# VHH binders against p49116, part 176

Target 1, 238 residues: p49116
Amino acid sequence: EGPLLSDTHVTFKLTMPSPMPEYLNVHYICESASRLLFLSMHWARSIPAFQALGQDCNTSLVRACWNELFTLGLAQCAQVMSLSTILAAIVNHLQNSIQEDKLSGDRIKQVMEHIWKLQEFCNSMAKLDIDGYEYAYLKAIVLFSPDHPGLTSTSQIEKFQEKAQMELQDYVQKTYSEDTYRLARILVRLPALRLMSSNITEELFFTGLIGNVSIDSIIPYILKMETAEYNGQITGAS
Key: E = the ipSAE of ESMFold2; O = the ipSAE of OpenDDE; V2 = 0.75 times the mean of E and O plus 0.25 times the DockQ between their complexes.

## First folded at step 9 (VHH)

Design uc57 (framework vhh_brivekimig_d4; at its last look DockQ between E and O 0.52; V2 from the best seeds 0.00; counts 0 for: pae E 3.7 > 2)
Fold by ESMFold2-Fast, scan of step 9:
Structure uc57 (fold): chain B 238 residues (1-238), chain A 121 residues (1-121)
Amino acid sequence: as target 1 above (238 residues)
Amino acid sequence: EVQLVESGGGVVQPGGSLRLSCAASGFTFSSYAMSWVRQAPGKGPEWVSSITGSSGSTLYADSVKGRFTISRDNSKNTLYLQMNSLRPEDTALYYCVKGGYLPWRKEFDISSQGTLVTVSS
């Protein structure tokens, strides 16, 4: 019947914390990342197909893919977030941790590799000049992934993923009709998201969470929050 | 307008239990998430737990997870905090606040008297 995503689902507007501090700190980075994660969960909640799967399935899907959604959001919002500046601050902190012997060299290497993978991913998306419609459908493809362990309703999830792929194909073929291989270039970027460690993402961006709450715990809380309350929080309204 | 009244605090030995209550008035209680916040002597406010309005979805600070249980009775406009396995570091004034968990929350709208919890032998 209707399309999987509407124009409402293409709109993805991140409201950054203000004022920006003179020197980036863990609280500013954590607040910026948390706002993006909240926006990403709100985006997922608003999709009728997602709602139709039911609360238990919704929680399982987002727990499985939040890192992929978050990373796509980082790439999409890289300029408004000044992501390069945030990543540079994280790298500087890691270099100081090496000098102070606070972290092992092996751990720092894992974290630096993660940052390099993230930078490469964001740079590849920027070079491809991915638009808002393409980002929305890529997020839908990773959200409706039927292959995560422990999922129920996998046939319905696969159907929604295929619908997302079909609608992305239609959009790209109509909008970028002269670029025959654009869809293939976009889709081959997605496997890299699965190689990004959610534990390392959580360590880099969410260390400053109030109460030391895990992302795994916050997901069901946010997804079950009343719509009006959640909308107020993700838009930055008082 | 908005009024919150905490009760149920007291002195308890380590390992003991207490149940805190918060009576709310002046707003549509069931439409708002609620939180418990505590302030130990000489320290700033610390968020403890939150519960959503009608769905009753809960979230806990890592320091209290598995020991504390937040709940609400919307028919009575009352918020509860069941505290088990209490530790000396749980000693604080406990406040009920309107609003849920925000990862970036820097301040809490504490306007009530709170209820004192002292964990000591």
Scores: ipSAE 0.698, ipTM 0.864, lowest interface PAE 1.1, mean pLDDT 89
Fold by OpenDDE, look of step 10:
Structure uc57 (fold): chain B 238 residues (1-238), chain A 121 residues (1-121)
Amino acid sequence: as target 1 above (238 residues)
Amino acid sequence: EVQLVESGGGVVQPGGSLRLSCAASGFTFSSYAMSWVRQAPGKGPEWVSSITGSSGSTLYADSVKGRFTISRDNSKNTLYLQMNSLRPEDTALYYCVKGGYLPWRKEFDISSQGTLVTVSS
């Protein structure tokens, strides 16, 4: 049937808003995050196996794993995004909310812990020096997760996940032959993604969404948007 | 030259309905997502709804979700906005805009005259 991923799926280039302002406001953070979200979803859409699942299943699948995909994207694009700076800015904005007594102590703790988990995850991935191929396969493994509730075609999803895992194994064995435990080290990072709340992620990065739309509602729209159309809009060509 | 011409506006009572139309020309209509934007008196432009070019996927602002329906007929180069359960706060000049929804877009390139919708008792 051929490989699940091709070299075209390895490319994952995020274009940041320019110029970067001296002060990272909510708008800049939201735009940056949104661009990453669009990129991640269009990446998923570019996979033939993903398309083979059908639109309903595709949408459900992305709705279930968008936070994990987004987080892997954050890790992969951490340098380009200046993620540390963004997270610091988010914390600063959160401080303002704290001063205004808009959040309970427990909620503050939850949000701060979430930010910490995000930072630690990204740092751990950087420390492992994950390459573009490995990221692509990890994203595929996360995308084709059959264990989310309410999914259809779970057998097929599982097959795709296994294929992604096998291809990753082959790649790591070939590319990092001297590092016997590399595959295990990178796979063991995946459970950390499940510890992160999609709701908190949405609150931190996407508070500035125009029209107060939810990520859940925007996912089908993004998935059905032509990549060329999106690119044209962000460059001002349309 | 891109031309967008809105129509269908008028005066309606609260709870009433209107259907707006936008005739597009000067570009390949089906290749572009389209949006409705409105501007109330004394306020800036507000995104209302968007629809993708070929697939027809729709998205709505929270303020109009469940009440408004965006659609398009690519064979006629026409964009529509069905507005139901209208409220006084929906009073605005409505514009058709070339381009889809961008989560961060606060400014719109409005080059058309718009169509006025007034909701009042």
Scores: ipSAE 0.806, ipTM 0.905, lowest interface PAE 0.6, mean pLDDT 93
Fold by ESMFold2, look of step 10:
Structure uc57 (fold): chain B 238 residues (1-238), chain A 121 residues (1-121)
Amino acid sequence: as target 1 above (238 residues)
Amino acid sequence: EVQLVESGGGVVQPGGSLRLSCAASGFTFSSYAMSWVRQAPGKGPEWVSSITGSSGSTLYADSVKGRFTISRDNSKNTLYLQMNSLRPEDTALYYCVKGGYLPWRKEFDISSQGTLVTVSS
């Protein structure tokens, strides 16, 4: 019917808590991650095609893909967040914990591997200089994934994903006309998102490596929040 | 001029019930999530429950799930907490707060006086 996304869906501005602390601070990391999560959910919720699928389908889609959307958000905002600095500080903390615990830590090794995969992904996206339009369409491709079990309206979801792919292709061909393989280079980055663990993301960004959070169980509540509340959650203001 | 006024606290025996109320003014009540936060004597604040503005979606801390019910009446600008099967560890000063607090956020903007709930024999 019309384009899948409008120019308003391209804007993705993350505002960090101020000031950035000298030492690793769980509150700072969790606040920054919370702002990114709400920015990502606000983005998804604003898409007319997403709204058309209904609340139950919306919840199922976001439960299935929230970590992929969050990871794309991390890559898009990596410089603003100083993400490499945050991850390096977490790695140093984990390495000190190994020395104190000796051989405890198959989990610590899993977390370290995940951090390095996340850094690799973000670096590859930075090398490609992915722009805001490209990120918006990549997020739409991830959001409208028909492959997840338990989805209804799979045919319509697939059509929206195809539309996102076509609009990305059109954008890249018009904007980067001399770079024949740019679309292919961008699309081959997407499979890495399915390898990112939502449990480890929760550990890194929402619990400060201590405690348990299930973002999946909170998604229905988050999606039903009012726009005024979203603005407060994104900026940290009340 | 955001104002939140809690009421309905009191002394009750274990296993008893209370209903707390919070009268809200100074903002568009239906546009914001609302939360209950409690503070036991000598302890830090603890998030209890949240409810979205117009949709009425709810979230509960594990310690109260199944026993407490948050609700709101947007026509009266009033937030409620129905507390059933009360235990001594529920003894606390209960605050109504504007905003949808979440399990991973531990900073609370408490600007009201609260209502005291005491559960004892």
Scores: ipSAE 0.307, ipTM 0.665, lowest interface PAE 3.7, mean pLDDT 86
ESMFold2 (binder alone), look of step 10: mean pLDDT 82; pTM 0.825

Design uc58 (framework vhh_brivekimig_d4)
Fold by ESMFold2-Fast, scan of step 9:
Structure uc58 (fold): chain B 238 residues (1-238), chain A 121 residues (1-121)
Amino acid sequence: as target 1 above (238 residues)
Amino acid sequence: EVQLVESGGGVVQPGGSLRLSCAASGFTFSSYAMSWVRQAPGKGPEWVSSITGSGGSTLYPDSVKGRFTISRDNSKNTLYLQMNSLRPEDTALYYCVKGGYLPWRKEFDISSQGTLVTVSS
């Protein structure tokens, strides 16, 4: 059998809406986040192993892990997105909400803790200087997670996850041969992804969709889109 | 040249049903997702539903979910919208549009005449 990922799966290029407005607004943040989510799902559907699981299984898998994939994408695309600027705008909005008593203190605390965890994760990945190959395999490890409740074909999913782990190990050992502990430093960052709430991610980044359509509904639609149409949408081509 | 022709609109009482049709020509219909978009008097266009090129997946906003069903017949190059449990708020000109749903899409290529749906007692 061939490798789980090909060189084409290492390429992960986010096309941002342009220009960035003088003052960040809900629409710009939502569009940027939605483009990243679309790119993440396009990346996943391009993996032959993912397609081999069948539509029902692969849809359930992405529904379970989209927040982890999205967060890895935020870290990988932090510079392109000016993520620090987006997070600062969100924090400013939350601080104003405290002063205006528009949100409960408990909710604001939960959201601020989520932002802190996200910043900590992105800073850790930046400090480790994670490369494109490493990001691709980390995304594959979280995508092929057999331990989400309600999944079918868990043995096959586990096999693909183990293959991703082995290929990442092989890559890191060959590329960063002088740094014997690099893989361990990378892998200990992954459990933090499971602690971040998908509901809070939706509130922070997908506010423009609230009251209209859910991420859970969008996922099966995107996964079944024709490849040519999907590519046209993520590149801005007609 | 892309041509889209909507039909099937009419006047119906609240709780009634209508089935809209859109005849498409000038492009490979089965290769593109299609959408229904509506525009009420004095308001901007509102996305109503989308369907993938194969018909394998559909998407609805919460406002119509469970009441409307989008479908297509690729052999006839025709898009459909089955509207059940109609409400006065559903009163609008309905347009079919080439292309699927995108969260950031604010503009729709509405060059056709549309079909008028009026829900009144």
Scores: ipSAE 0.559, ipTM 0.812, lowest interface PAE 2.0, mean pLDDT 88

Design uc59 (framework vhh_brivekimig_d4)
Fold by ESMFold2-Fast, scan of step 9:
Structure uc59 (fold): chain B 238 residues (1-238), chain A 121 residues (1-121)
Amino acid sequence: as target 1 above (238 residues)
Amino acid sequence: EVQLVESGGGVVQPGGSLRLSCAASGFTFSSYAMSWVRQAPGKGPEWVSSITGSGGSTLYTDSVKGRFTISRDNSKNTLYLQMNSLRPEDTALYYCVKGGYLPWRKEFDISSQGTLVTVSS
């Protein structure tokens, strides 16, 4: 009975498109976001407990939680992504859409509220100085959520979530022994992830997808790719 | 050496059907996702569809979804594209390429001759 996550699962290295253009466009934002999404799915695929649930359960779990994993990834990779610059570019695009009457005021309000929630979440994680081990376990807690509709093997998923929670507790108590309330401060941030709409995330970050493919369609495709090819294309390893 | 040979193109009327084939050699076919890419006259290459190495999952560009079906026979090292309800806009040279869908892929490794599909009234 080994740990749920190994040290290899703590490593989360996003490779950004290069060079960054002078003015951010939908293609650069979409490529950056897609690389993060694919890295997040690669991370999930590498977990033995996740593999043990089987392909159909794996697809259902990731379809249910991809925006939560993606948002945690945005917070973890905020500096390497220059996320503040990307969000500013999205806001400028929305302001232009208002001037051009391309979107309704209600829709723009929903999207702006989503951006503000995202900024608040990323700022709170930065303020807490969440480390790589903590991010790995928070992603595992989110991934192994037994409460999504349509899931099978919910008892086993719940056991993996509880194992993730226990290992996070052990890590935080050992590493931040003098901060008695750190774990509580970290865990109360998680409910905010479920308040963020996956449809709005898709509109903000994935509008430029080649072939206008949906994230819902990409998920089972990426999860069922052969490991050698997936690693060669997504991580750059041969 | 990776070799891909497309066939099955032809001239059809709108609403017609064609089945394209791609014979692959020089690599472990079942270990790689495969894609169909097309190039319309005067346009750059456009990704059409991808299939995982096992055939367990497929993706389609929005304009062909519900009309085209990608499939593979790993025992024959052959990739297929069944094209139904063809439209004039589907007129293009069709290429098979080694590798699957990547949202950020702008270049395709096209080294073969392709097969010409012409949809004309």
Scores: ipSAE 0.655, ipTM 0.842, lowest interface PAE 1.3, mean pLDDT 89

Design uc6 (framework vhh_brivekimig_d4; at its last look DockQ between E and O 0.58; V2 from the best seeds 0.00; counts 0 for: pae E 4.3 > 2)
Fold by ESMFold2-Fast, scan of step 9:
Structure uc6 (fold): chain B 238 residues (1-238), chain A 121 residues (1-121)
Amino acid sequence: as target 1 above (238 residues)
Amino acid sequence: EVQLVESGGGVVQPGGSLRLSCAASGFTFSSYAMSWVRQAPGKGPEWVSSITGSGGSTLYADSVKGRFTISRDNSKNTLYLQMNSLRPEDTALYYCVKGGYLPWRKTFDISSQGTLVTVSS
């Protein structure tokens, strides 16, 4: 049948809050991260194969992998977001919290290790110079993961994941024909995404959510929004 | 012109219940997410809850989760907010607004009169 992803699924353009404040605060970080999360959810729900799995499966799948999709998005949009500046601001806030005895040393170490893992992942992707097509297929491989606990329709999900892997292989072999091992170097980066805690990601980036809403509750809301209203709110284009 | 008319407010004791209604006109109600927003005396507007156009999904502010239930009847162009276990802190003018939850949206298009909810001992 047709390809898993179309050219429209390669386009991934994040619009940042403006103006950027003189000092980064929880609200600016949260708005930036939320815009990326909504863009990522919009991207996922636009895939025909994803729609074909049905609403309940779609919700379960995205709840299981949102942190992996979000982290890939952070890597892809690192320059647009000035991610290094955001992470530096988070680190500075954590160091101030230590000095005020507001957080335990063990918790700070755990959070700092998470930030280090995130930086290492983003640096690895930058060093490999991952392009837009490669990011789209990596996100598809992560999205169509059949191995999350509690999933139904795992055979169909696995079929879509295999299709994503095949199409990524075809693209890489065509585009980077003289780099025989590029695909292998890219794919071995993916397991690191599952080592990063979704709870710590939520704490670092989403503390400022209006109404203190959880990511778990936002996901089904975004996925069940009317398409026209969703597009108007996220893209601002018609 | 979008018109929203809230009703159902009143005075209740702590622990009491109220059901708010919002009658909508001037747009295709079922095509839009809807929200409840409140404004306590001397404070800015606070988002309370949102529901998708179909009613298929809802969101609640942490301050009201488990106590409030948002619902809609698209055949009547009406939005509802069932408020249970009311607290003095819930005292506010309650507004119905066209549009859903956006994490980065800091302002709401409040053009209606609202309905007053007073929770007092």
Scores: ipSAE 0.690, ipTM 0.862, lowest interface PAE 1.3, mean pLDDT 89
Fold by OpenDDE, look of step 10:
Structure uc6 (fold): chain B 238 residues (1-238), chain A 121 residues (1-121)
Amino acid sequence: as target 1 above (238 residues)
Amino acid sequence: EVQLVESGGGVVQPGGSLRLSCAASGFTFSSYAMSWVRQAPGKGPEWVSSITGSGGSTLYADSVKGRFTISRDNSKNTLYLQMNSLRPEDTALYYCVKGGYLPWRKTFDISSQGTLVTVSS
């Protein structure tokens, strides 16, 4: 069958809105996040194995794992995005809501903890110095997760996940032969992704979506978008 | 040259229905997502709905979700908007726009005349 991923799947270049404003408003944050989301979806679409699962299964998979893919994308693009600055801005905007008594104490705590977990995860990935190949394989592993409820073709999904894992193992063994435990250190980070709430992520990054469209609704739209249109959005062309 | 011509607008009572059409020419219609945008008097353009090039996926603004249906016939180069359960706040000039949904897009390249929809008792 050949490898699951090729060199073309390693490239993951996010283009940020320009120029960056002095004050990061909700719109800028939402646009930045949306660009990353679109890039992640485009990446998934580019994988032959993903296409082989069919549209219904593809949509279900992405709906199940979009938060994990998005979070890995945040980690991978943290420098380009100035993620720390974005998160600080989000906190600042939340403070306004707090002052207006729009959020309960418990909700505030949940949101703040989520932001902390996001930052911590991204920092941990940076410390590991994860490269582009490793990110690609990690994204593939989370994408082809067979353990989400309601999925069809779970045997095929599992096969693809195993293939991703084996290719990652081979890559790490060849590239980092002196570091015997690198693979384990990388894989052990994946459980942290599932501790993060997709709902809170959506609230933090995507509140400014035009028309108040949900991520659940936009996923099939992105996946079925024409290539030319998709490329235009990825590059920020409006 | 890209040409978009809207039709189907009119006056309708609240709760009524209208079907808008957009005839497209000057480009490969099926290769582009299409959108409906509306502009109420004294307000800026508002995104209403989008559909992918193949017609395989649709999106709606929350304000029209469940009431409006976007569709297309690529063999006829035509975009449609079925509007049901119309409300006074739906009163606007409706424009057909080449291009799909962008989450951050607040401005639209409107090059057509639009079709007027008036919802009033």
Scores: ipSAE 0.635, ipTM 0.839, lowest interface PAE 0.9, mean pLDDT 93
Fold by ESMFold2, look of step 10:
Structure uc6 (fold): chain B 238 residues (1-238), chain A 121 residues (1-121)
Amino acid sequence: as target 1 above (238 residues)
Amino acid sequence: EVQLVESGGGVVQPGGSLRLSCAASGFTFSSYAMSWVRQAPGKGPEWVSSITGSGGSTLYADSVKGRFTISRDNSKNTLYLQMNSLRPEDTALYYCVKGGYLPWRKTFDISSQGTLVTVSS
């Protein structure tokens, strides 16, 4: 009964902080990441199927999948935000922290492996030239995941996920009719998202490798923001 | 022009309580998140708490969680901070600010005078 997503859900335009500093720094990286997070949450809130599940279910879903949505957003916006340059700056900052503070080698290894996996994922998505419709459906597939523990309305969530998969299939078959295997190549990228650590994402993009923040604990606050507050967070205005 | 006026500060013993108020004008109060920020003597500003425009969701710094409660009355254009179990480290000038500041945001647009809270024996 009607499409899961409309053309308004395909638009995903990230606006970078202005002006860009001569050298990338923690504040620029954290502001850029904040805008992407809020753009991703705004996208999820705008979906009628998401709205239909109710506030408690919405919060539970987003707490479970925010990192996957954020990672898809990084891949989609990698060129606009100069993600490779940001990751290089983070690596350099990390190396300085080791040399000055003698921090744990095991933690550094975990962070470096995560950065490599993130770069690999983004490169694979760029190589496939994933378009805006495909990204929107992939985000819907990860958003409406019924296999998270503790969810209610699991059968309805599964039906929404299946609808997202069907709409992606229809889009790819119509738009890329000469490429028989495109859908399969796209879908095989999704398992890598489950390997991305939300804790390390928080360290890389939201704390500047200093301190600790729990994005999932603030999701209820983020989802309940008024529209004007929300758009200000996406553009950095107040 | 946005105007924010804090009140309710004072001197209190450790373990005591205070309630801060902030009268807001010059904008549609209910449409904007509000925050409390504090500045201890000789230190930089520190985010304390935020509340959404409707009052439906709140967020607290770890240092005050469980002891402080942020609230608002949109019919009176007033923001509140109930501070319980006060400690000497809570001594600071407390500012009301427009906007929903978050733990990873490190700068604040403070344009008011604030209200002083002193916790001492």
Scores: ipSAE 0.246, ipTM 0.641, lowest interface PAE 4.3, mean pLDDT 86
ESMFold2 (binder alone), look of step 10: mean pLDDT 84; pTM 0.838

Design uc60 (framework vhh_brivekimig_d4)
Fold by ESMFold2-Fast, scan of step 9:
Structure uc60 (fold): chain B 238 residues (1-238), chain A 121 residues (1-121)
Amino acid sequence: as target 1 above (238 residues)
Amino acid sequence: EVQLVESGGGVVQPGGSLRLSCAASGFTFSSYAMSWVRQAPGKGPEWVSSITGSGGSTLYAESVKGRFTISRDNSKNTLYLQMNSLRPEDTALYYCVKGGYLPWRKEFDISSQGTLVTVSS
């Protein structure tokens, strides 16, 4: 009956590949994004409430929300990632693709709109000065979303989401007591996450995956590993 | 000292099948994810497939998905790769390696001899 998240779930430390090359390439971007995705899956997997749902539900849930978790992670880690530099490199690559007629104008428009939405989201979170506790609970709210098609344990997922919402409210009201509207300003940012296409995120950040595996395939592989094996082999150097 | 010994390679016709084995020793086999990696003539090593320590989850390179099946027998400290519908482009030395899939893993600790698979008419 304790809190949904512990202090260990607030800690979210991304280890970047180093050194950063002068000119970014798809492999550096893919490794950076993959490290963030793995950190996000490790974070989700460590939550007792998430473990209690069972492996099949865990897989379905993360497959449905990984893009939302990933985008929140990009916003939270924007400084350590130099995200603006990565996005500029992606835009440069996209401009080269236009010049070489490798992409249609309609596809380029969709991708640029996605990048603009991502930049707006990250800027809004930065302006709100979202702290580590707030990010942890926002990630929990999107993780425990009962409204994705095909989910089986929807009533229990909804209870965990409500618990995340209640604990976020309690934290914000106590920590930012003089800012009566802070919680509302934070929560109205979340619907934007669902407007961003997971297929476009995969194209922008994960094109260089070894073996050309899909994110959809990686998720159950990582989530269904034994905890000791996961910690020893998948988290890298940490 | 980690020892890995691959076997089961050979010459097959396109569309044929082979089953590769890897005998592991010198470590607690069931505690580690394992992978198959191949190296085609004149090419660098390519990751093929991974399996978790328990065998509860698997992952495949897109080029082999639906044709290859990775499995393990922890009671025998043995890793397997069942290869079906073989294609000429599957021709390579096949190695088993300690460790699972890592998206940024470009280098593989290959110290064994491998087993040669040749797919030709």
Scores: ipSAE 0.661, ipTM 0.839, lowest interface PAE 1.2, mean pLDDT 88

Design uc7 (framework vhh_brivekimig_d4)
Fold by ESMFold2-Fast, scan of step 9:
Structure uc7 (fold): chain B 238 residues (1-238), chain A 121 residues (1-121)
Amino acid sequence: as target 1 above (238 residues)
Amino acid sequence: EVQLVESGGGVVQPGGSLRLSCAASGFTFSSYAMSWVRQAPGKGPEWVSSITGSGGSTLYADSVKGRFTISRDNSKNTLYLQMNSLRPEDTALYYCVKGGYLPWRREFDISSQGTLVTVSS
């Protein structure tokens, strides 16, 4: 039977690049976001239930949910990333672009609305004081979503999602026993993740990717990296 | 000592094809991802493509996707780049480097001579 996630899967430690520059640039933002994306994919690929679904299913699941996982990661790591400062810098750049007529007002409005939704999501998670265990299980719930188009093994995926939901319920009931509606308040936050555009996320955080590769292309590459290669890239070990 | 030797470059007309090779020695080739990097005249190095150690996954820069194919033969310690539909802007010295794609990597350990690809007239 065992639990879906072990204590190692609850640990989620983002290592930021060299000290934050005085003035933010696209390379710093892209590196920070890419480190979070790599960490999120490493987290997913380390789950035994995820491994059991096979490489093709793994690729399809992560391609469908990477924006949800990434956004949960942004909320969880908001303080480490100084996310509010990054978003303020992006907003300032957009305001200057309006002044200089460099970008369409309609496009700027779409991006600003996305930033607002992201800030509201992160603020709601912070206000709820979501802990590491809760974040791990929320990520598992979005990862094991059986309702994405084109998926195979949907019954097995659904069972893993139900297991994640049950284990989260047990944890919240035990740890926050006095707050009878905590679980409901947490779970109603999840649908908002699907309303956020992955294309706008990619434009905001991943414009500086080397070679202008898409996240869709990077996903199978990261997931199929040998574990030793992946660990070498993340830790900087030779 | 890691040694990489590129070959296969030459002069070709637009629309032409070339196949580059990289002979690797001094390390366990199959255990490392490999990349192709190019440097156009007067420009810094540009990442082109990467392949995992097993050859199970590949990545391509948007500028070459659909035209270039990276491959490897681990039994021969050799990396390849098949270049089709070549354009004048593909003119560069081409280098193979140890290591795969890393989104934040801006510098590459280039110690070899490279192989020159010229697409003209």
Scores: ipSAE 0.646, ipTM 0.835, lowest interface PAE 1.3, mean pLDDT 88

